VHH binders against Spectrin beta chain, non-erythrocytic 5 (SPTBN5). Designs and how they scored, part 6

Target 1, 109 residues: Spectrin beta chain, non-erythrocytic 5 (SPTBN5), of Homo sapiens (Human) (q9nrc6r3533to3641)
Amino acid sequence: TPTMEGSLEFKQHLLPGGRQPSSSSWDSCRGNLQGSSLSLFLDERMAAEKVASIALLDLTGARCERLRGRHGRKHTFSLRLTSGAEILFAAPSEEQAESWWRALGSTAA
Key: E = the ipSAE of ESMFold2; O = the ipSAE of OpenDDE; V2 = 0.75 times the mean of E and O plus 0.25 times the DockQ between their complexes.

## First folded at step 1 (VHH)

Design S6 (framework vhh_sonelokimab_d1)
Fold by ESMFold2-Fast, scan of step 1:
Structure S6 (fold): chain B 109 residues (1-109), chain A 122 residues (1-122)
Amino acid sequence: as target 1 above (109 residues)
Amino acid sequence: DVQLVESGGGLVQPGGSLRLSCAASGFTFSRYAVGWFRQAPGKEREFIGAISGSGDSTYYAVSEKGRFTISRDNSKNTLYLQMNSLRPEDTAVYYCAKEVTYFTLSPYFDYWGQGTLVTVSS
């Protein structure tokens, strides 16, 4: 039962069905992984109080890949949902990116 | 408590333009993706497009054809749809919808407005 929390940057790369969005930018969030669900919150207080979520992602069948390039950020990984939607994430450090990749990979498989 | 109110619909000539507005209340507007759908008589609702809470990301259906532009003004809690080069097939009731999340990952919209009628005819 993987669990993980932390500050992330995120960017939507692909829409459901695998199409590119008309525009996209990096935004800050706090991620909270509980089992097969990843919750994204706008800020740390909202995450702690569970007041609002910017996304609740079902990780069943999802794929998580470490990104070796920069993609505008360091320490990046991607999460592709079964819908074809793809989100890029940037962690504060390489170690944290590796930890997210392992946790998400074990949950999503 | 969530309310979405569309306005700006009406009769326009083919080739004309129209700007629709959606006034939002009852939620923190800047924290949710919002979008536009339309429904022609006897047809299913079809997705037009959505815009992320910050306004930095926009997502359009393949049927957009570059004629429609979505924007938002978070200081006024208002969503807009600019429609140009209108055609008879654009005749529909246009709906504003609040997505469950900050950005568009799915077609899940949990609140809908009442709609505003757009008729494109001579």
Scores: ipSAE 0.014, ipTM 0.280, lowest interface PAE 7.3, mean pLDDT 77

Design S7 (framework vhh_sonelokimab_d1; at its last look DockQ between E and O 0.29; V2 from the best seeds 0.00; counts 0 for: pae E 5.6 > 2)
Fold by OpenDDE, look of step 2:
Structure S7 (fold): chain B 109 residues (1-109), chain A 124 residues (1-124)
Amino acid sequence: as target 1 above (109 residues)
Amino acid sequence: DVQLVESGGGLVQPGGSLRLSCAASGSTFSSYAVGWFRQAPGKEREFIGAISWSGGTTYYAVSEKGRFTISRDNSKNTLYLQMNSLRPEDTAVYYCAARDEYIFYTSPSRYDYWGQGTLVTVSS
């Protein structure tokens, strides 16, 4: 099972059912991929300790796409969940974005 | 818009328990991340905890973890706060908050809707 951890920015694009949020902005987090679950943490220490997360995303049936040069960030990719929710992510580098995309893609498949 | 109404507050002795409820109007409650805050007299409003849209993820302030439990019933458009082992310092007005997104935050400024609050007094 794929695993990955690292710093990310994230932005909610679509809510479940495909509804658009009233407002959305880029925020920083620590992502932790374990199997078919992606956990997002605001605190790196909390991420390391697995104490609490601000989001637990089930990747089963999800779709991941690279979004190069879109949405006001570099090194971006999107995650569309079966619920219809879509979250945008931005990695610190192109290499990391590629790694995340591949890892999430393999998990969602 | 969504209206939030807290209930369940009251007077309780130290060591006691209390369960707060927050009833949400509308039919889109399941699309909102929701959370609990509190504000004691002369203090800033502080984050207690929050729960994701589906109820699958919860997050608690470090100071409250273990004593407080947050849950939600989307079929009833209701958010809950179970408080155990209450202390005098828990005395405050407790607020329900909703964010028009499914991911929650700890900052009050990130929430779009607020209830009127319910007073909890912990005293001997």
Scores: ipSAE 0.410, ipTM 0.737, lowest interface PAE 1.5, mean pLDDT 90
Fold by ESMFold2-Fast, scan of step 1:
Structure S7 (fold): chain B 109 residues (1-109), chain A 124 residues (1-124)
Amino acid sequence: as target 1 above (109 residues)
Amino acid sequence: DVQLVESGGGLVQPGGSLRLSCAASGSTFSSYAVGWFRQAPGKEREFIGAISWSGGTTYYAVSEKGRFTISRDNSKNTLYLQMNSLRPEDTAVYYCAARDEYIFYTSPSRYDYWGQGTLVTVSS
């Protein structure tokens, strides 16, 4: 069953082991959370090909933190994975960011 | 950094089954997002499926119709692709691919590490 869905931007902040990525940028997507699985449907206008790309995250053991608009975007939150990887997200509104934070807090174990 | 080596390809008859293996070395495999792709002659690399680090989340291309299953054994640093009810159109070079992060993608361009491929030929 989906627990949360909506438009997002995301950016890889840390790679596994806490390493800095050599390049990192914000990408637009539509997020869909089902249990501990987060699917990010990438904006087709950003893709080189017209077929939608899907990015998938396994949120088992992940932690979510509200960032309150840090990192060059408003309405931000972060997901820190057990590997030490960290992904930043920006929601369209503070209400949406709060909803994501609550939903993600219930699925991480 | 991880190195990937595929094995298990070969000639099989239509309706047959085959299990491919992808052995990883050089880094802890469990921290990588991994998947299977294939490439038929004259075509682009096509996504088959991906599996999360824990094995708890799998994603398959809609074209597979339940014939293929991906699994991983992190204790053996190995990724598997079980292929059942093989058809001539499954003839391709099969690749395993890895990303140094927990996000996995359906696009080949998003993967950093690739094996050399293993050829699967489905013919009578």
Scores: ipSAE 0.179, ipTM 0.494, lowest interface PAE 3.9, mean pLDDT 79
Fold by ESMFold2, look of step 2:
Parts: C-alpha cells; structure tokens; sequence
Structure S7 (fold): chain B 109 residues (1-109), chain A 124 residues (1-124)
C-alpha cells in the first residue's frame, strides 16, 4: 500500500552536485511512493515480465514543484534532491500530475 | 572515478552467514549510486539490492527478501551486505557496482564501476 503509484515518464535534468548531464532523455517507468522513498520501475513496457530496472530516490529534504508543460512534455513536475540532483516527471494527465505533486510535496516537506 | 574492492567471501555451509564489504576509494559513496550484484556460474549478473543516497532506505530483489541486509558506513566509504540463511543457490561471485548518477538500476549494464568480486561458496 504505497502512498502513490502510477505510470510516469522521467528525465534527469541535473545530476548530483547540480552537474549538467551531457545528454538526457525521457524514460518511461512506474512510480511507487512509500514513506520517504520514491521507487521507479523501468519495466520496459512489460516486454520482459521478470526483468525490471529500478531507480530509488531518497526524498529526505527534497523539493517538489509543478511545471506547466515545460521541457517538451505536458503535465509535468520536478523533484530537486538535497544532493543537488533534479529529476523531471511527466504524468499521463494533469489530474495525475497534481496527485503526484501533492503526494511528493507532503512527503518531502 | 571510484575504485571498488569487495571482501568477506568464502566457503560456508548451508544455513550459514557471511558479511561482505565493499570499500570505495577515489570518491565517496555519497557521490554515487551503489548496489550489490551476483553472478552464478553460467548465468548473467543478477541484482541483489541497493541503498538510498542518505542510507535510510533499501530496496531488495524479491528473491532475497528477508535474508539479506544492506547497510553503509559513510565515515569509512564502505557498503555492507549481510547474508543469512545461505543456500547452495547463493553460490556466486558477489560484486558491488556504482555509477556517477543518483539513480540505482537493476540492470548491470547501467553501472560504470565494478569491483573485482568476492567468491561465496555454499556447500557442505
């Protein structure tokens, strides 16, 4: 029973230390928010049922902001980690983006 | 860049325990996403688990739930894997791996830095 779960796209906008990536693109995932951790399951659209990639994000002290359709996607929000890393997310709808933003904001405080 | 050295492997009987260490040099783990993998003979490297940047949260592969514990000691730049209730199926070379981004992946192809591995053999 996660606090929030659903399909997302994500993009690494800033690396730890606030470094600019040399190249960055949007990837698909399924997000799972539990406690202060956000897990991203990069399941490659269920093509390999037993194979999944996972990204684990520590939300301690993180900041979450709504983005209004910037960076080539609609329904977006950003997550800035205390490491200086920043990840952009895009939800399938504005309603889902708002739900994610509320859930992440209450967790990150 | 970072250099990784695993240690603590060896021969153990079924039901036994081992604690593996992964020591980092060249950079601190707080700059890298770090996880544990293993490779049994004739198989691909398999994700075991990872720990968050702050050290507060862990994620484990489903098959390892409840038997393995990952921890870190930032003052020593060391990652640990405590393995309990070992089985013959756990026989493998165990690796720690890192990449210079904060995201942990289950795919070994996503990791840039690897230790040499430490052999764990579970047999009578």
Amino acid sequence: as target 1 above (109 residues)
Amino acid sequence: DVQLVESGGGLVQPGGSLRLSCAASGSTFSSYAVGWFRQAPGKEREFIGAISWSGGTTYYAVSEKGRFTISRDNSKNTLYLQMNSLRPEDTAVYYCAARDEYIFYTSPSRYDYWGQGTLVTVSS
Scores: ipSAE 0.055, ipTM 0.381, lowest interface PAE 5.6, mean pLDDT 76
ESMFold2 (binder alone), look of step 2: mean pLDDT 77; pTM 0.794

Design S8 (framework vhh_sonelokimab_d1)
Fold by ESMFold2-Fast, scan of step 1:
Structure S8 (fold): chain B 109 residues (1-109), chain A 122 residues (1-122)
Amino acid sequence: as target 1 above (109 residues)
Amino acid sequence: DVQLVESGGGLVQPGGSLRLSCAASGFTFDDYAVGWFRQAPGKEREFIGAISWSGGSTYYAVSEKGRFTISRDNSKNTLYLQMNSLRPEDTAVYYCAKGLYTVWDTEQFDYWGQGTLVTVSS
């Protein structure tokens, strides 16, 4: 039952159905992984109080991949959902990115 | 009490431009994705586009083809739609809508404004 929590940046690369957004930028969030769900919160206060998430992602059948190329951020990984949506994430460090990739990979299968 | 008030509609000639505004109140505007829809007489409501809470991400319907631009000013609690190269088929009532915190799903809008009429005719 993977669990993980931490500060992230995210960028929506593909929308559900595999469509490209007309524009996309990196936004800050706090991620919280519980089992097969990843919740993204606007800031640390919202995450601590669990007031509301900006996204609740179902990781069933998802794929997580470490990114080694230039993506405008360092320490990056991608998450592709069965809906066709793809989100890029940037962690504060390489070690944290590796931890997220391992945790998300074990959840998504 | 959520309120969305559209303005800026009117009569314009083909090829002309309009900028619509949507004034939001009753919720923390900069925490939510917001978007634009339109409804032509006798037709179903059509999605135009949406913008994330920060303004950093936008999504447009395929039929838009670069003629419309969505922007927001969080300091003024205002959403905008810039419409260029207007065509008679753009004649519709234009609505702004409040979504969830993000634009992940264009179908997740829970409050709508009353609309502003745009008429494009020769």
Scores: ipSAE 0.014, ipTM 0.286, lowest interface PAE 6.8, mean pLDDT 79

Design S9 (framework vhh_sonelokimab_d1)
Fold by ESMFold2-Fast, scan of step 1:
Structure S9 (fold): chain B 109 residues (1-109), chain A 123 residues (1-123)
Amino acid sequence: as target 1 above (109 residues)
Amino acid sequence: DVQLVESGGGLVQPGGSLRLSCAASGRTFSSYAVGWFRQAPGKEREFIGAISSSGGSTYYAVSEKGRFTISRDNSKNTLYLQMNSLRPEDTAVYYCAAVQGTYYYTPSGYNYWGQGTLVTVSS
C-alpha cells in the first residue's frame, strides 16, 4: 500500500558528506513514498515499464523541513539524509507541500 | 573524475556462476552511484541495476532480480556483479557506469563508462 505519491520538482543541494555539486538544476519527477523509501521517477510510464527510478532515497534518520518559497521555487521543502546529502523539493501547491512534509516526517522519524 | 575498468568475463556453461568486477580510480568513488548494463549482439543496451554511493540501497531490473546481485566495496574502489544460474541469453558485453550522487537509478545520465567485458554462456 503506497503512503503518498505525486508530482514534484527536485534539485540536489548537497552531495554526501556535505559537498556542493559542481552543477545542479530543478528537474520534474513523480515521487512515491512507501515505508522508509522515497522513489523518484521520471514519469509514470517509465515506472510501469520497470525502468529504474531517477533516485531511491533511504529516509531512515532523515530530516524534512519546510522552506516556504526559498531557492527560486514556491511550496518548497528540504530532505536531509544521514549521508549529509540534501535534496530540495517543490510541490504544485502549499497544501501538497504540507502533506509531503507531514508524510516524510512520520516516515523518517 | 572517475575511470572504470571491468574484468572477470569469459566463457561459462549454462547454469554456472560468474562474478564481474569494476575497478574505479579516484579518491571520491564513494561519492558516485554506480550501475551495471549489458548489450547482447543485435540488441539495445539493457540496464541491469544500480547501487547507491554508500552501498546501502540497490535497485534491480525485474527480469534480472534473484539471479544477479550488485555490491560494492568503497575501501577497494570496486563494484561487483554476482551472476548465478546463467542462461545462453545472458551472453553480452557487460559495462559498469557511474554518476555523481547518492542515488541515481535511471539508465540515462550516467557520465563515466567502462570499456566492457564479454560474457559468453554456451556449452
Scores: ipSAE 0.013, ipTM 0.213, lowest interface PAE 7.8, mean pLDDT 78

## First folded at step 2 (VHH; from H11 with V108I; framework vhh_8h5u_2)

Design H11a (at its last look DockQ between E and O 0.56; V2 from the best seeds 0.00; counts 0 for: unsure alone 60.6 < 65)
Fold by ESMFold2, look of step 2:
Structure H11a (fold): chain B 109 residues (1-109), chain A 122 residues (1-122)
Amino acid sequence: as target 1 above (109 residues)
Amino acid sequence: EVQVVESGGGLVQPGGSLRLSCAASGFTFSNYDYAMGWYRQAPGNQHERVAIITSGGSTNYPDSVKGRFTISRDNAKNTGYLQMNSLKSEDTAVYYCATRVDYTFSGIWDYWGQGTQVTVSS
């Protein structure tokens, strides 16, 4: 599966098991898709060093869907992991959202 | 079952300090991917990240609290801490603790506490 990297906003909508978080809001990260794994880094140091990601998500069996008109962001998609966790993402443009959606969907399949 | 409980909130004057605690119980600690985070929400505002500490000890803070807040943890006590110095009225919020326990592929956070109130006012 193709390597992809770029700026994203993210929001954990559901916890594993489909539980609701106590706090949920949009935050910024660098996403790095390598093989079947998506790494999220909160700051430039972590992203440049690729050492202290806040998440390393296994995309095997995951579901990726484009979102429609919610959560106050454009160019959005969701990623539902086999754990039941769901993370929402927003890309800087529609073109990048489509690229992420296709890359994640291809990796998950 | 995993429980996460915040404590240490209260009323403090501007310029003062508070130390929040996040006690986690009911899980098996792993050396590979255990993390803690602090988030806050003031009335009428969205939730925001305040501090994160990874299993390897790396920390992250937004500019709004950098230099004033310090996250730490004591793995032997299964407890994380947020030291809050030079408090300002805009720090008034409910503070929530989040944990990720033993999993690298299950999501970002696994468990949350119910929150502890911090009020910065004369």
Scores: ipSAE 0.586, ipTM 0.794, lowest interface PAE 1.5, mean pLDDT 83
Fold by OpenDDE, look of step 2:
Structure H11a (fold): chain B 109 residues (1-109), chain A 122 residues (1-122)
Amino acid sequence: as target 1 above (109 residues)
Amino acid sequence: EVQVVESGGGLVQPGGSLRLSCAASGFTFSNYDYAMGWYRQAPGNQHERVAIITSGGSTNYPDSVKGRFTISRDNAKNTGYLQMNSLKSEDTAVYYCATRVDYTFSGIWDYWGQGTQVTVSS
């Protein structure tokens, strides 16, 4: 199973069932992928200590798609969960976005 | 249904202070894992997260407000707060409270308030 860690921005796009959120924003986080779980932390320190994650996303049955140049950020990709919820992510570089997309894709498969 | 309502905004001079409140209803803070964030949007700009707190009490701030803003919550009152000190003109914006009420695998932020205007001007 793949592992990956790095800085990301994230944004809620769809709620479970495909509902539109009342509002959303791009937020900074530290992502930690282990197996079929993606954990989001406030910063690198908290990620390293594995404390106080702000989100734990189950990638089982999920779909990951590259969203090149969309949604007001570069180097973006989307993660659609089985619930219908969809989270957008932005990486610091195209290389990192590609790495995340591949890692998440392999996990979800 | 879960609702969050902001209050406490207003007009203040540079260097002044304001305390925003976020009253939550439809769920009880002490009964759930949650995260609460304060966001702001200035005219022509995107939303910016200025503070976040987890149910466990962990906080995070961007450099733009670190040392000046403090996020907190009162479980007994089911209310979140944003203490804003040493306010600057660039802090002028509509401030929003956002809440995630569970840490399940289904999403990040579920509920946003209507916002409260903060204007910093001499």
Scores: ipSAE 0.360, ipTM 0.705, lowest interface PAE 2.0, mean pLDDT 89
ESMFold2 (binder alone), look of step 2: mean pLDDT 76; pTM 0.775
ESMFold2, look of step 5: ipSAE 0.551; ipTM 0.778
ESMFold2 (binder alone), look of step 5: mean pLDDT 76; pTM 0.773
OpenDDE, look of step 5: ipSAE 0.331; ipTM 0.688

## First folded at step 4 (VHH)

Design C6Y (from H11a with S58Y; framework vhh_8h5u_2)
Fold by ESMFold2-Fast, scan of step 4:
Structure C6Y (fold): chain B 109 residues (1-109), chain A 122 residues (1-122)
Amino acid sequence: as target 1 above (109 residues)
Amino acid sequence: EVQVVESGGGLVQPGGSLRLSCAASGFTFSNYDYAMGWYRQAPGNQHERVAIITSGGYTNYPDSVKGRFTISRDNAKNTGYLQMNSLKSEDTAVYYCATRVDYTFSGIWDYWGQGTQVTVSS
């Protein structure tokens, strides 16, 4: 099953149902992909301990698209969930963005 | 009908305090996954997350407010709070509450409030 972990920036672009959030900001996190679930942690110690996460995303039927620096960050990709929620991510490098895109695409299929 | 409503904003002098409330209604509270966050929008459309609390009681703050702001939640009432102390002029912003109230929704936030204005000025 797919697994991947790394530093990311994230921003929620759409809420479930395709509604727009009242506010949004780019925030740092640790992403942890396990099978069909993506966990986002605000701190590396929290990620290691698994005691809390800001989000646990169900990737079943999700779509992952490369954005390549759109939306004010480099090395970006989007994750659109079947709920209609959309989250934008920025990876530290193009290679890491490619790795995330491949891993998330394989899981979402 | 699901609603998220902020209250408690207003005008305060530098060094003052305010407590914001975020009341959520029209949903069934989940014991498995819940979270609340506060975001602000300063003049010029600069957005910033100022606080998060998770179901396990974990809290997180950016350096700009750490030590001055405290987020808390009353799970029985589905109400969250932001206690703001030692307010500075740069804290002037519209403050928004975001909630995740249903474990089945998948995502970071499910619902947002309309915002409440906080102005720190003499």
Scores: ipSAE 0.662, ipTM 0.806, lowest interface PAE 1.1, mean pLDDT 82

Design C7R (from H11a with S55R S58N; framework vhh_8h5u_2)
Fold by ESMFold2-Fast, scan of step 4:
Structure C7R (fold): chain B 109 residues (1-109), chain A 122 residues (1-122)
Amino acid sequence: as target 1 above (109 residues)
Amino acid sequence: EVQVVESGGGLVQPGGSLRLSCAASGFTFSNYDYAMGWYRQAPGNQHERVAIITRGGNTNYPDSVKGRFTISRDNAKNTGYLQMNSLKSEDTAVYYCATRVDYTFSGIWDYWGQGTQVTVSS
């Protein structure tokens, strides 16, 4: 069962149905992957309590792709949900981006 | 049909106050895991998060607005608010409301409004 936790930057690129958001910005979060669920928390207090996540994402059927340095951030990857939503992530290092990509890819089966 | 509409923008002098409203139809704010956020875009296409509120009432603000802005919602009226106090010229932007319906787990935000202009100028 995949598990992964760490600091990330994120940006929602597409809304469900593939629609464009009216505004998009990079924001900081703590990601927590448990099996097929990815929780995003805006700060450490929220992450520790696990009660105030900004998002809880269902990864069933999701696709994760390495973007490397694209989209104005280094160490980037994308997560596309079956809903059509797409979220871009930036990890603190290339090794962490690789780890996230592998962990998220294994949950999508 | 889902509709999200911002209102309350306008011209205000530095130090003034405005209250923005985000009226929603086609879904309710009283559901499990609902969240709402306010975002702004300055004339230079710089986008940033201004405020978030979760279903549980937890709020989050960047340092640039903390202590000056307050996000709230009235679930009975299906309306969210951004109270903006001590406005600065740097707060001039188009303000957008983003909402997420519960149970979907389908993204961070599901619906966005078209924006309302706030201009802080003397």
Scores: ipSAE 0.564, ipTM 0.766, lowest interface PAE 1.6, mean pLDDT 82

Design D4 (framework vhh_8h5u_2)
Fold by ESMFold2-Fast, scan of step 4:
Structure D4 (fold): chain B 109 residues (1-109), chain A 121 residues (1-121)
Amino acid sequence: as target 1 above (109 residues)
Amino acid sequence: EVQVVESGGGLVQPGGSLRLSCAASGFTFSNYDYAMGWYRQAPGNQHERVAIITSGGSTNYPDSVKGRFTISRDNAKNTGYLQMNSLKSEDTAVYYCATRDYTFSGIWDYWGQGTQVTVSS
């Protein structure tokens, strides 16, 4: 039932199985949440057209935690999937980060 | 296990062209559902996204290279390419190929060792 979309920055923190990636960096995306699926798109046009996402995340059993200003970005939160993968996100504002945290929490459980 | 290898870097004069290749191997993925991207890093700078291509062929570029660089892929060969035209001194950097697999419940990032591109007279 939950829906949300907006501009985000993201960074892969942990790979499935809980191992660290050999290298990762912050990248820009457009997030689109529908029910238990979070899609990440390169830009707003690709998101609106539903062409192809750069990531499709299954949120079943996922955990979302507010990180505030940690990890070199403001307004941050983390998303940890049942696979052990963890992605860090930064929202453009405190209110948007709070909205994402609420929406993602309601999809997981 | 997953290996990403860049090639095609070198020294070129301003206005010249280079074609970079990225060979990906060792995947346990049963199809080509992964994105490929090119990033660069010049001395003293952080990594910058240069181009990305999805499994379906959708592409994106920053304004700094739009119209000059073209990313493409050959799914049958698990190989990506970056065609770089009208090269400028500011394009001098180590270029890295990366893959992101969106078939899993998360994002897998595999990075190559990088290939040096130097644009100088």
Scores: ipSAE 0.021, ipTM 0.380, lowest interface PAE 6.1, mean pLDDT 77

Design D45 (framework vhh_8h5u_2)
Fold by ESMFold2-Fast, scan of step 4:
Formats: sequence, C-alpha cells, structure tokens
Structure D45 (fold): chain B 109 residues (1-109), chain A 120 residues (1-120)
Amino acid sequence: as target 1 above (109 residues)
Amino acid sequence: EVQVVESGGGLVQPGGSLRLSCAASGFTFSNYDYAMGWYRQAPGNQHERVAIITSGGSTNYPDSVKGRFTISRDNAKNTGYLQMNSLKSEDTAVYYCATRYTFSGIWDYWGQGTQVTVSS
C-alpha cells in the first residue's frame, strides 16, 4: 500500500459538487499519504502528533494529473476527488512531484 | 483558501458558559450539503466528538454533553457556533471545528483549535 509524506503547497481549485470557490490561495502544509487517505497538516509537529488536519481526503476513485507549472507554481499536480473537488498541489521539486503522482495514481481506483 | 477559524475559548468557572464560533472561508454552507462538527481533545486523550450539525439543521450530541451544549449555524455569515452551558472540569480541552461534505465525508477541514479551561 502506498505511503508518502512531505511538504507541499495546496490550493482549492474546485469545491465538492464542482463549484469554483469565491476565493483561493496557495497555503503550506505537510501531506501524509497512507493507503487510500491523504491527510494535510499545518506543520510537521501536528502531523507527527496527529492533532488535527486541515483536510482528510478519501482517494477512492480520485484522479491525479501532472500540471507542469500551470497556476503560477512549478512541480505541480492536481487531485480530483469523486465529490467533484479538485485540489492543486506544488511539491518542492520535480522528483517529489513525480513521486506524489506515482503514489497517488497507485492509490486511486 | 479553504479555512475554518475557531474563537471564543477562555477560562471559566464550573457552572459557567462559553460560546465558541467557527468562521469558514473559501466555501459557503448554503451552496453545498456541508456538515459542521465540534471535536475536543484534552492532553493525553484522543479526539472526542461533541456536536454535529448537518446542512439541513439536524443535530447530534454524545451523552457527555447532551442537554448542556447546543450547536448551530448561520449560513449567511458562514459561521457555526457551539453554546456551552453548565460547564464542568471534564470539559477542559482544546476545541476544534471541522467541516465536511455530508454525502461523502471526503472534505474534512479542521481549524487549529481554541482552548477551553474550566477551573476554579
């Protein structure tokens, strides 16, 4: 089962139901992938202590796509959930973005 | 930026009251079937659910707070509330607001928490 963790930036592109949010900006987080769940935390301490997440995403049926610098960030990928929500992510490097894409693609069915 | 921010925590004596607020941004309660919940965590304990309200206004409470706590929402203000009455020492915890898409549970946003201390 896929596992991965690392620093990311994220941006809500579409809300559940496919609607555009009235406002959207890039925010920093720590991503933690375990099996079919992706947890986003505000910092590494919160991730280690499992205190609270910004988001807990169910990846069942999700789609992940490499974006190659669209939306004003490098090393980007998108995650589309079955709810119609879409989140954009920016990884610290191209290698990290590729790793996330592979891991998320292995998880989503 | 999808964000929820708690406020209203503080120090209160047993039997007192507090009202917590949860301000949401980056989405709207009125456009989607979003549920909102309050959870709490005391040091050394796991997270405990204290209240849930659905987009339609249905509420649910565990026995530990039923009759003392009331959850509500104001969709026009994109804000949820937790009215806490008859507070007890065991209610001391960090209180977190969470929101989720009701039909899927897929989108859970958590705030950073607000401290509630019930002590004389």
Scores: ipSAE 0.006, ipTM 0.158, lowest interface PAE 11.1, mean pLDDT 75

Design D5 (framework vhh_8h5u_2)
Fold by ESMFold2-Fast, scan of step 4:
Structure D5 (fold): chain B 109 residues (1-109), chain A 121 residues (1-121)
Amino acid sequence: as target 1 above (109 residues)
Amino acid sequence: EVQVVESGGGLVQPGGSLRLSCAASGFTFSNYDYAMGWYRQAPGNQHERVAIITSGGSTNYPDSVKGRFTISRDNAKNTGYLQMNSLKSEDTAVYYCATRVYTFSGIWDYWGQGTQVTVSS
């Protein structure tokens, strides 16, 4: 079963249903992949002001694509969920981006 | 199209009750943690938070409505509710529903158009 953990930057590109958010920006997270589930731990500062935030993504049927440094970041890949949501990720290195892409690809349909 | 729609506003006598509903649609919330809240604004005043409920069901109210108002939600329907009891003339305002979505790129707020609540004899 695929497993992977690491620091990432992320950006919401498409909302569920495939619609564009009015604005979005890159933010930091810690990703944890276990089988077909990807957990993202958000900034503690945002959680403390509102609600505890941990995102759990169901990767069943998801698609992962390598990006070629588009969107102002290097070492990037996209994750598209069956809901139509799309998240862009940037890894700290090309090696880590490739590792994420391979691990996420092995969990897809 | 993301939509947040309030309903249930109206005219009521002091001491009366109203139940407001807030339906969020146009996308699924299953991939996000989100809070639902009610805010109000009377003419000449700033917006005031009336109630908030987290995805886990935790609630918070200001002293002005605590014990009189109750917020709840139905996650299967993406709908929030505000039960308002023992209404006072000071509760007269436009009531807005906000859905605060905690996404991977930050916090996204979706606001309704508002529903008028008038408390008068």
Scores: ipSAE 0.006, ipTM 0.128, lowest interface PAE 10.1, mean pLDDT 75

Design F52L (from H11a with I52L; framework vhh_8h5u_2)
Fold by ESMFold2-Fast, scan of step 4:
Structure F52L (fold): chain B 109 residues (1-109), chain A 122 residues (1-122)
Amino acid sequence: as target 1 above (109 residues)
Amino acid sequence: EVQVVESGGGLVQPGGSLRLSCAASGFTFSNYDYAMGWYRQAPGNQHERVALITSGGSTNYPDSVKGRFTISRDNAKNTGYLQMNSLKSEDTAVYYCATRVDYTFSGIWDYWGQGTQVTVSS
């Protein structure tokens, strides 16, 4: 069962059904991966205290792809959910992006 | 089926106030602990999130609007709000509402409004 936690930036690129959002921005969060669920929290305090997350993502059937320096951020990867939603993430370093990609790949069976 | 419709935009002088509304149809908020965000697109195509309320009621604002903007929701009316006080010319933008029903876990946002124009000018 994979687990991973860390600082990320995120941006929703596609909505469920593959539709485009009317607006979006890169926002900071604390990501927490537990098994097949990825929780996004506003900051470390919220993550540590288990305060309600910004989002809880179901990773069943999801696909994770390394994007490198695309979409205006370095160390990026994408997460595509079975709903058709796509979320872009940026990690603080290439090593952390690869760690997320590997961890998310093992849960997206 | 599910729609999100915004209202309340307009022209206001610096220092004034506006309240934006985000009305949802096709589901009831009281049956779902939902999240809601407000985004704006400033002149020149700059996008930013100006407010967030989580399913648990926690709120978040960037420094540019903190203390001036308040996000809230009325589940009985299926409506979310953005109260904007002490408006500045820098707040001029098209404002968008985004919502998610928590039980779906299918993305960060599920539904978006069409946007409402806010102009702050003397």
Scores: ipSAE 0.626, ipTM 0.808, lowest interface PAE 1.3, mean pLDDT 84

